# VH-VL binders against q9h9l3, part 28

Target 1, 176 residues: q9h9l3
Amino acid sequence: PRKMVAIDCEMVGTGPKGHVSSLARCSIVNYNGDVLYDEYILPPCHIVDYRTRWSGIRKQHMVNATPFKIARGQILKILTGKIVVGHAIHNDFKALQYFHPKSLTRDTSHIPPLNRKADCPENATMSLKHLTKKLLNRDIQVGKSGHSSVEDAQATMELYKLVEVEWEEHLARNPP
Key: E = the ipSAE of ESMFold2; O = the ipSAE of OpenDDE; V2 = 0.75 times the mean of E and O plus 0.25 times the DockQ between their complexes.

## First folded at step 18 (VH-VL; framework fv_amlenetug)

Design t3 (at its last look DockQ between E and O 0.51; V2 from the best seeds 0.00; counts 0 for: pae E 13.3 > 2)
Fold by OpenDDE, look of step 18:
Structure t3 (fold): chain C 176 residues (1-176), chain A 122 residues (1-122), chain B 108 residues (1-108)
Amino acid sequence: as target 1 above (176 residues)
Amino acid sequence: EVQLLESGGGLVQTGGSLRLSCAASGFTFSDYAMTWVRQAPGKGLEWVSAISGWGSYTYYADSVKGRFTISRDNSQNTLYLQMNSLRAEDTAVYYCAKAPWYFSGYYYFDYWGQGTLVTVSS
Amino acid sequence: EIVLTQSPGTLSLSPGERATLSCRASQSVTSDYLAWYQQKPGQAPRLLIYFASSRATGIPDRFSGSGSGTDFTLTISRLEPEDFAVYYCQQYDDSPYTFGQGTKVEIK
């Protein structure tokens, strides 16, 4: 069976008005929650908004950050051939300027059985924080220090594991 | 500098076969998915086929499925399109285009060749 | 397949004017998997925008993309003489990776 990893990225605002979301941190964990990758990443463009409240990124984190192109290469090398789990993962892939094969992608924000288990509408998009609280009885993204991409990636993996068997069977019967 | 150079185009009879080549340079060829896009004279662009960096995944438009085969030789930095059972509607300039990475599902095209003309006549 | 319909078919403008090009999808294009290309006569297409709003390398800032779902827009804030060309939108949300039929921006 293919190895499974979970990914979570943090973005900062770039561009003239800071509306462009640029990758500033990426965390990847394996099936057991072990950290495979966790790096601050330097966007190719000037950072206008660190979005610290949400991203947890501060200016000091960029001093020795890995240049985006290098980081992207490292990350993609890790993801190659693996099932990649994420929450609203299209945002992470967008920031990476890379998209994993759909058949090898798992988005916990779009898994009806997961929402059902959390007593949420099956077709609703629920936040990672909410699902984590409901299903894992764990508080993530607490405080004003911003998100921890490692914590979020770990939570995402744990959530997926709750519905893995059912969902993988579903996907096998209904390939994308 | 990224360069893509198509070749192999020409005049062919209906029902005939033709093999297009695209010579790539200026980048690590195997790290990127490649695609063929065609444009009939005076018409718009039509996606034809794509292949992942290692050739593990191939994709085809319905209009060419069963007739065209995309392949690549990474040792030669060359992309191919084998076209069989050609039809008049296959007449077009065929462009070789580079995707931004090698995995499937990421198929916009950041670099294009100048194209090679394929003319299918009855 | 996702059908992309561009409008208008032809846009006649003068240099210095603002150009607004529309691309409408027959169904929602998720994750903003939409690109814009420019093609001049006798030349290969050139990538302008990807992910609906990201400008490709080397593309002037007068080009901008916006939109989501089924409605996307390419804007040229101030047309330069070299901007008169045909513009295509393309989705890569699902195979086949379809193009719009194109909008010709011509000089008035």
Scores: ipSAE 0.019, ipTM 0.562, lowest interface PAE 6.2, mean pLDDT 92
Fold by ESMFold2, look of step 18:
Structure t3 (fold): chain C 176 residues (1-176), chain A 122 residues (1-122), chain B 108 residues (1-108)
Amino acid sequence: as target 1 above (176 residues)
Amino acid sequence: EVQLLESGGGLVQTGGSLRLSCAASGFTFSDYAMTWVRQAPGKGLEWVSAISGWGSYTYYADSVKGRFTISRDNSQNTLYLQMNSLRAEDTAVYYCAKAPWYFSGYYYFDYWGQGTLVTVSS
Amino acid sequence: EIVLTQSPGTLSLSPGERATLSCRASQSVTSDYLAWYQQKPGQAPRLLIYFASSRATGIPDRFSGSGSGTDFTLTISRLEPEDFAVYYCQQYDDSPYTFGQGTKVEIK
């Protein structure tokens, strides 16, 4: 009876030409969608490109942001021992400099039953926005002000719950 | 600053058992995954086993699965490797290594100990 | 299992020369989860590069990593006397996590 959380992260550009993705916000919600963690995070290196149109991160968010090392410690304590749900979650783990056990990871971008419910090919990679619109009749990530990681984490958890019974049984029969 | 010190290596007979220890200092031990990597004399590196920061998850190479047990005592900042049913091919220098993040076996190793030699003969 | 094959096995060069070391994976390492290590005789390995191209703390600028997918490269732009050693690549994308067999860089 493992507890389950959903995570979503927003990244900014660091390194040469701003091509490195560094963590600048992380939101974690529980099974019911209640916020367990939501912090702006200061990368350990200079921000070259805030990527605001997609990340929603602006300079003012960094003024009191939690330093990466501290935030990572807080986040990892929450994730320990839990099933972690995300969308294209590999990118979130890369930004955290962390890899959660495959057996405890759920990625809504790679769940064939979820695509099937959305009337999409089982092997297609669908955006969170698209799945949320088709299956939850909800618009997320609207406008040009960037994504809300709280909103996205909540949507991700709701999507997983639609296929949770089927997918958990599948994984029990077919361990990764 | 970061220090990893292996001990417990030595000569054992085929089929025997040995327990390796790794004393850690200079960092918050429970925040980091720990790993054993071995190197047979004159050979390359082989990953052996890894353990998460609080010990909830353990991982083993197929060559040692069922025979070796990794563990840690965070109150003593010590990593262990219990080696049972030892074989000649287990002869190697065993390194203790630190991962840069909490879960082990999934990442690169930023600090290494000096190694301890295990020789298996009969 | 992802097998890493390093080439050449031995690279004989003089100080000041450029060294180029190859690491080829049997399957795609899709996340750039590849590291490079240096090991001198009688010493433990030392991390040089992680995430294919990021230098570890304290590693000089003459070391650089590049590549993606199945093909990765470590470059030492101008060899120093202390750079003559064995170099290993390591993938951490898929279990079991594996090392290449090593490339020895030796003085000519």
Scores: ipSAE 0.006, ipTM 0.511, lowest interface PAE 13.3, mean pLDDT 87
ESMFold2 (binder alone), look of step 18: mean pLDDT 92; pTM 0.934

Design t4 (at its last look DockQ between E and O 0.80; V2 from the best seeds 0.00; counts 0 for: pae E 5.8 > 2)
Fold by ESMFold2, look of step 18:
Structure t4 (fold): chain C 176 residues (1-176), chain A 122 residues (1-122), chain B 108 residues (1-108)
Amino acid sequence: as target 1 above (176 residues)
Amino acid sequence: EVQLLESGGGLVQTGGSLRLSCAASGFTFSDYAMTWVRQAPGKGLEWVSAISGWGSTTYYADSVKGRFTISRDNSQNTLYLQMNSLRAEDTAVYYCAKAPWYFPNYYYFDYWGQGTLVTVSS
Amino acid sequence: EIVLTQSPGTLSLSPGERATLSCRASQSVTSDYLAWYQQKPGQAPRLLIYFADSRATGIPDRFSGSGSGTDFTLTISRLEPEDFAVYYCQQYDDSPYTFGQGTKVEIK
């Protein structure tokens, strides 16, 4: 059986007016929620906007942060050959400048059985915070200190587990 | 299981053209970048060209740029290499190789075909 | 372009001995974007190691990779008869992706 991991990333603003999203933290957890990777990452360009209210990233985190190129290699080494679970995971892969095979990707923002369990329309895009509260009875992303990518990756894995049997069976019958 | 089978090699004169094919099976072809690597007789390996899963991005070694064209037909699970203006230095076994992901950047080759020999004679 | 230089060119050893193969890069290979391949006569290359130290699927434990930056090593802890082959390193840090010239491991 393939190993499964969940990933979540935090981004800062780079480029003109800080509108480009660049990777500044990445967390990866295994099936049981144990942390496999959690590093602050230094973007290759100037940080214009730390986006701290959402990212949780502050200037002091960048002092010893791993340069992007090195961090990307470390992260891809963990992801290669595994089923990767995330929430709106396309944004994480874009920040990594990487695209995981569709057949090995699970996006909790677009799983119809998960939406159905939450009493939401199957094609609706629900926030991680909302799904976690509704389906796991837990609060995440609480306070004004920004998101925790470890907390978010762990929540994402637990959400996937709620529909894992049904969804893996569906994908086996309907290969992407 | 992953299988790659090259074909289309043979004897060609300098200045001629040849098209190589690589039939792929055992994996979702469009999910992965594909690559050609060549090996001159008795020599080492040389990367030649790469193409993304849907063909939107292509890369070429300087030694073949402008002469070789990589392409793929995802409906037929086939990778191609069109080789024009062939030179004696292009004589090699040409291998089809699979990357471990969609974009052809920062990649190694996890599966290789058996190769097809191209001989360019003067 | 990153040039990879392998040493020695030929390594003559007996079965049961430990083989140590070196690959040196002309520039630092960031994030250990380095792979090792084995090629037996008349056969296609086979991936052994990726990301400098990660063993590919189905590769025996006697193969190990190590190193970082500019200096990388492939170790075969105890040579088996089937291990006598040519070994190539490959960097994938910067385009064009390049291979070393090979190290031939032959029976003494």
Scores: ipSAE 0.156, ipTM 0.734, lowest interface PAE 5.8, mean pLDDT 90
Fold by OpenDDE, look of step 18:
Structure t4 (fold): chain C 176 residues (1-176), chain A 122 residues (1-122), chain B 108 residues (1-108)
Amino acid sequence: as target 1 above (176 residues)
Amino acid sequence: EVQLLESGGGLVQTGGSLRLSCAASGFTFSDYAMTWVRQAPGKGLEWVSAISGWGSTTYYADSVKGRFTISRDNSQNTLYLQMNSLRAEDTAVYYCAKAPWYFPNYYYFDYWGQGTLVTVSS
Amino acid sequence: EIVLTQSPGTLSLSPGERATLSCRASQSVTSDYLAWYQQKPGQAPRLLIYFADSRATGIPDRFSGSGSGTDFTLTISRLEPEDFAVYYCQQYDDSPYTFGQGTKVEIK
């Protein structure tokens, strides 16, 4: 069986008016929740909006941040050949300017059995925070200090594990 | 098991055209970028062209730009290389190769076909 | 373009010996986007190493890659008879995705 990892990224605002989402932190955990990667990343363009309230990113974090191109290589090296789990993961891949094969991607924001288990509409898009609270009885993204990408990646993995067997069987019968 | 099978090679005159095909199996074809790499007789490997998983992005070596066109039919699991205005220096074994990525930015090749020979003569 | 120069052109060794192959880039391959391939006569290339030091699936432990920046190395710790072939390095840091000219490892 392929190894499985979970990823979560934090983005800052670049470009005109800070409307471009640029990768500023990436965290990757293994199946057990062990951190494989957690780095601050320096965008190639000037940061206009740190989005600190949500991202948790501050100017000081960029002082020794890993340049985007280097970080991307490091991250791709980790993800290669693995099943990658994330929440609304298309945003992470977009920020990375990389897209993992769909057959090896698991998005916890689009898993109907997971929503069902949380007593949510199967076709609704639920937040990671909500699912984590409902299914894991754990509070994440608390406070105004911003998100922890490690915490979010770990929560994402734990959520997926709840429906892994069922969902993998479904995918085997219905390959993307 | 991943399989790539090239076809369409043969003898063609200078200035002529040829269309290569690569039949893919054993993986989700549209999930991966594909590439053509060629090797002249007794020479090294040369990257020719690449195409993203859904064909939205294509890349070409300068040596073939404007003459070659890469395309794919994901419904048929087939990669194509349309070669026009062929030259003697285009003579080579043409390999179909699979990239490990969906996104078109990074191309190393984890699986290769056995190649098809294209010979361009004057 | 990034030009990759491999050395030596030919490496003559005996089975059991250590082989060291060099690949030098004309400019820095900043993300270690470098791969190594093996090609035997009459066969298609086979991926050995990617990301400079990551071994591809099914590749024996005796093959290893190292290096960064402009200097990369493929090492075969103990040559087996089936290892005598041509080896190519290839960068995918920037288009065009160039190959080295190859190193032939031949039996002494």
Scores: ipSAE 0.360, ipTM 0.809, lowest interface PAE 1.7, mean pLDDT 93
ESMFold2 (binder alone), look of step 18: mean pLDDT 91; pTM 0.939

Design t5 (at its last look DockQ between E and O 0.23; V2 from the best seeds 0.00; counts 0 for: pae E 11.5 > 2, placed apart)
Fold by OpenDDE, look of step 18:
Structure t5 (fold): chain C 176 residues (1-176), chain A 122 residues (1-122), chain B 108 residues (1-108)
Amino acid sequence: as target 1 above (176 residues)
Amino acid sequence: EVQLLESGGGLVQTGGSLRLSCAASGFTFSDYAMTWVRQAPGKGLEWVSAISGWGSDTDYADSVKGRFTISRDNSQNTLYLQMNSLRAEDTAVYYCAKAPWYFTGYYYFDYWGQGTLVTVSS
Amino acid sequence: EIVLTQSPGTLSLSPGERATLSCRASQSVTSDYLAWYQQKPGQAPRLLIYFADSRATGIPDRFSGSGSGTDFTLTISRLEPEDFAVYYCQQYDDSPYTFGQGTKVEIK
């Protein structure tokens, strides 16, 4: 088993105008796509905008949601010592108020070989949905019910696996 | 292999200054927060200061606030502790310690140096 | 600050015996942000446990951590000669990151 996990987070809007992105759900999967963590998370501040159309988060999900501070501990426990794969993962880390070591981070939104494989410009930022469709022939984030963080984390891991060997070699020669 | 090597300790008079260094190797230095922890002779451990991977955030124990300054040079893989206005109670072995991640506000220490002794005399 | 109180101050045991060390917090460590360290004479501390019950890399199975809230325990299932040392608990739930005063495990 590889010491690699993929993470995806859903955020809601907090603050005076709901412009602050706060963690409301986090999903973590292992290399095989098995779910290691999937919890709704209660932000420390009042939720102004659930962003349901995108986040999939509803008010009812917050009734028994895990408090942010506790959830963060649980998540960090899982991530510690692992290579963490994500898509636009800086947003997830920001919401977690945590930053994984760069040398142990893999962001599928910034992997040129992955874009090349998908016939996309190497330096472009492509969506997870687009890459998943092109490379895995799978539709994710379908409908108006919001994203599934588990589905997104799994897709992210599968995408990375397509370029893992090449990219790891590249990183070994060119450490961040 | 992670290695941390402290230096700069010695004898100093009360009110004096001293700068400690910690040379790091075996890991990507800038990816991790670093800390100083001290231990008075025959006593327990006391957290002194911490600094984030890129040095944007620092934190200090109340006992050293305003007197000590933590800094780092990532190009040299070196952690520093500038100690001013030293007091007798600052006498201790000073350890540099590595945090397990780039993170501000939450630190445990997965690797420690062997420490450097600072003795403050009147 | 969160004050950690360890007990007992000294634990006298023989090799092969079970050691149970307690660490009590003055307030709840809600995220289980608690670590345990081992320190032998003349040496730097070594990380044993983090997040209350996670064993650090290279740490023998005989070491285990448990507990939550205000009460935490380090257990050494069967003491080896090299396990006689001072053990510290440390919380990183809030700054300052405080240590317990230590428990000395000595040979009976």
Scores: ipSAE 0.576, ipTM 0.868, lowest interface PAE 1.2, mean pLDDT 94
Fold by ESMFold2, look of step 18:
Structure t5 (fold): chain C 176 residues (1-176), chain A 122 residues (1-122), chain B 108 residues (1-108)
Amino acid sequence: as target 1 above (176 residues)
Amino acid sequence: EVQLLESGGGLVQTGGSLRLSCAASGFTFSDYAMTWVRQAPGKGLEWVSAISGWGSDTDYADSVKGRFTISRDNSQNTLYLQMNSLRAEDTAVYYCAKAPWYFTGYYYFDYWGQGTLVTVSS
Amino acid sequence: EIVLTQSPGTLSLSPGERATLSCRASQSVTSDYLAWYQQKPGQAPRLLIYFADSRATGIPDRFSGSGSGTDFTLTISRLEPEDFAVYYCQQYDDSPYTFGQGTKVEIK
């Protein structure tokens, strides 16, 4: 099978009223959860809202952060040709100004067998925190200091592994 | 079933021009970068140019830069290569090839067309 | 530019034999960004292997790839009559994306 990675990003608010989500951290892990990439990223425009309570991003993180254009090149090189696993992953790709092929994308927020294992409606969008608690007996995103994109990427990969065989066979029979 | 069909090859004099076309089907054309790869008679493969899914990024081999222009028409599912100021070394079979994703970097060619022959003579 | 050198230039083998094709890069091809293609006379190339060791859709498991860094190998475990062709390696780590010169696998 294709090589597989999991990605998670943290975003800050830019643009009008801080409502544009711009990439400020990205973490990529391999199938075993080893960190392949973890960098703070400087958006090309003014940060209006650090969103620190959720993002964990503060001004000091931006001082030596990798410029977006350079970081994007590094990240896309790692993602190229791989199955990419994420949670609500459309938002991560949008922040990267990139869309990975649907056939190589796995979104743990939209996998019916995963929801079923968690005793949730099959077509509901479930949070990563909820799924991780129910299925892995693990608390993530704890406290008020924001999310860890490494922790979230690792959890996302572990969740996918719970349904990997079933879901990969389903996708082979039902190409998106 | 992915299909790529090149056309527009032929005989041309040095300094002349040709426009190649590649008709695409069996996939969402705008989701994928497209490329041209050529093969001189009896020789190996040489990458020529690439274009992103919506055409915002293009790239060219140094040997053709300034003379060749890649473009695409997503409404017609067609890739183009405008070749100007042709030289004898441009003689080759030209293949249209599909990249596995949207951008022009870091890709292999998962589907190829049948090729069209361009012959440049003095 | 990364130069790929394939060896041998020609392999003369019989059906049922094992073929081993080598591709050497002039500098490290990071992240296994290497592909293999098959080309039969009068036909377009066909993707066999990407990421050094991943088989493309519909490629039988007698084809396998291996290697990393500067040295890569394509193996055909048991040659079938349809496998006699020219094989190319290609790197996609840095532009320009270059191909090896080819290895011809022919019927003895």
Scores: ipSAE 0.007, ipTM 0.547, lowest interface PAE 11.5, mean pLDDT 88
ESMFold2 (binder alone), look of step 18: mean pLDDT 91; pTM 0.935

Design t6 (at its last look DockQ between E and O 0.86; V2 from the best seeds 0.00; counts 0 for: pae E 8.8 > 2)
Fold by OpenDDE, look of step 18:
Structure t6 (fold): chain C 176 residues (1-176), chain A 122 residues (1-122), chain B 108 residues (1-108)
Amino acid sequence: as target 1 above (176 residues)
Amino acid sequence: EVQLLESGGGLVQTGGSLRLSCAASGFTFSDYAMTWVRQAPGKGLEWVSAISGWGSDTDYADSVKGRFTISRDNSQNTLYLQMNSLRAEDTAVYYCARAPWYFPGYYYFDYWGQGTLVTVSS
Amino acid sequence: EIVLTQSPGTLSLSPGERATLSCRASQSVTYDYLAWYQQKPGQAPRLLIYFASSRATGIPDRFSGSGSGTDFTLTISRLEPEDFAVYYCQQYDDSPYTFGQGTKVEIK
């Protein structure tokens, strides 16, 4: 079977009033949850808002952060040819200024069987935190220190694994 | 299996027009950027043009800009290259090639067709 | 544009020998956005290496890529008869996506 990875990114605010979401951290894990990539990333533009309470990013993390252009190359190298799992992954791809083939993308925020398993409406968009609690009985994104992209990527992979067989069969019958 | 098959090549006079086609199969066509690369007889490779998965982004080499137009029909899994105002230096085998992702740039080419010959003569 | 210069122009070797091909860029290529292709007579090019050192699917391990910045190398550890062909490097750091002029590996 094709290799599978999960990705999660944290973004900071750049541009006017910090309304532009720029990649500041990216974490990638393999099928077993092993970390393949976890780097702080320096946006090409001045950071206006670190969004620390959500992103967990602080100014000190940017001191030795990997320049965006380099980080993007590193990340693309890892993702190429793989099935990429993420939650609301369009945001991650947007921040990366990269779009993985849709046929090789799995978005856990848009998998009806996953929502059904969590006793949620199939067509609703549920948070990663909620699904993780309901289906894995695990608390993520706890505290005031912001999110952990590694933790979120691992949770995303675990969630997908719960519905992998069913969903892959569905996709085979109904290719995007 | 990924397959790309070019067609539409032939002999054309200087100043003339020609439209190349590339039929794609074995993958989800719209997921991938597509490109044209050409090779003059006995010469090296030259990138000509690229188009993103849904055609929202296009790019051209300076040598063909304003004369060539890349397009695609995702419903037919077909890539096109409209070539106008052809010149002798446009004589080449034209390859359609797939990029490995949907990306507005940074193209390399993981699969190639066998090419179609375009000969421009005065 | 980024100009890629390959050397040597022609490499004459015997089966079983090691082949080393160079590709030099006129300016630094960002994080190894460099690919290598093989082209045999009358055939379309075939992708060998991407990101300077990653082998494409189905490519034998005798092919390897290395390098960064402005200097890149394709190595064929032990030439097989089917490896005699023209090899091209190509950068995808910036448009236009330029190729080297090619290195011909021929049988001695």
Scores: ipSAE 0.353, ipTM 0.808, lowest interface PAE 2.1, mean pLDDT 94
Fold by ESMFold2, look of step 18:
Structure t6 (fold): chain C 176 residues (1-176), chain A 122 residues (1-122), chain B 108 residues (1-108)
Amino acid sequence: as target 1 above (176 residues)
Amino acid sequence: EVQLLESGGGLVQTGGSLRLSCAASGFTFSDYAMTWVRQAPGKGLEWVSAISGWGSDTDYADSVKGRFTISRDNSQNTLYLQMNSLRAEDTAVYYCARAPWYFPGYYYFDYWGQGTLVTVSS
Amino acid sequence: EIVLTQSPGTLSLSPGERATLSCRASQSVTYDYLAWYQQKPGQAPRLLIYFASSRATGIPDRFSGSGSGTDFTLTISRLEPEDFAVYYCQQYDDSPYTFGQGTKVEIK
C-alpha cells in the first residue's frame, strides 16, 4: 500500500527586513509517529530574524546545520511517491521550493470533516494548536522555546487519522 | 493504471513541421510535469523538452530551442510537441514521459509512452 | 551541461553472473539526482533506480544502485535471461537532463 508521512517545518526571516520565510528546520514522521527525518537547515542567504518565539531556532542551531540544497535533496527522497500530510502545508512546500502532487497531499487546515469534529466552522482555517487541543486533548507548542516540528508533525498525523477513512473516500470520489 | 500514448509521427521533409500528441490517463494529469525524450535510430536517449503541471514553465534542449514548442491541455489530458524547421538530425522515436511532480526542474521519468517515429528526409 | 559517460560500452555475460555498470559524470551530481533505466529492443525505457539507490516500484531486488558525486554504479547481482538489454543512466541535477550513451548487456 501507498505509505503516508507527516511533515512540519520551521522558518526564519531572510531578505529585506526579514520578511522572506526561509526553511531552518524540517521534521518528517511515519504513520506511527516515528521520526524519519529531523534536521536544522542552513538557509542559502543571510538570516535577518531567527523568529525564535515561534520557530524555536537559535543561532547555535545553525552552526552545524545541513545546507539547504543538501537538506532539500534528502527531504525530497523521503517524500517521493508518498501521501504527505501537513498543516497549512503550502507554506512548508514554499519554503522547500517544492510542491508535492496535490493528489498525494493532505492538509489538515483544509479538511471540513475535521473542523466539524472540532465544532468549528467547516471552512475556517484553524490552528494546529487549537485542533490538537480540541480533538486530541493534548497541548502542543508549550513553553517559551518555540515550536517543535517533530511534535507538530506527530500531532498532524494523529489529527489526520481521525478523518482518514472518510477523507480518503471523499478524495476518491472527488479527485483534486 | 498510468498510460501514455503518443501519436502524430510520420515522414516529413527537411524544413517541414509536425505536431506530436500524447494522450494521458490513469492519473491526475495536472499534478505532474511532462516531458519529451527522443532516440535516434541506433542511438541513445536525448531529453528534448519539459513543461510544468500547469504549463507555466517550459524548458528545452539547446538543439531544439526556437524550433520546438511544448504545450499541454489539462482539460483534455494531452501533451503536445510542435516541431518546426525540422532537420535530418531530428529523426527519432519520440517518447512522452511523466516526471514525479508538477513543479519545474529535477526531472526523472517514472512512466513512458510507447513512442512515435518521426522521420525527416531531404 | 553535465556529460555522463557509461562503461563498458558492451558487457558480455552469461545468466547467473554479476553485472557491474559504471556511469561517470563530468561534474558532481548533487543530492544523488541520478536515475537508471532499462531498455529492450522495440520498447520504451523502464525506470529501475532513482536518487542513485532507490528502486522503482516492481523492480527486483537483484538490481541495486550506488555511488555519489561523479561516480555511480548499477549492479545486477545474478543476471536473469530477461535482464539482457541496454541500460542508461540519467542525471536530473541540472538542465539539460542528460543521459549516458548506454551499456549493452548481452549474452556471452
Scores: ipSAE 0.008, ipTM 0.612, lowest interface PAE 8.8, mean pLDDT 89
ESMFold2 (binder alone), look of step 18: mean pLDDT 93; pTM 0.947

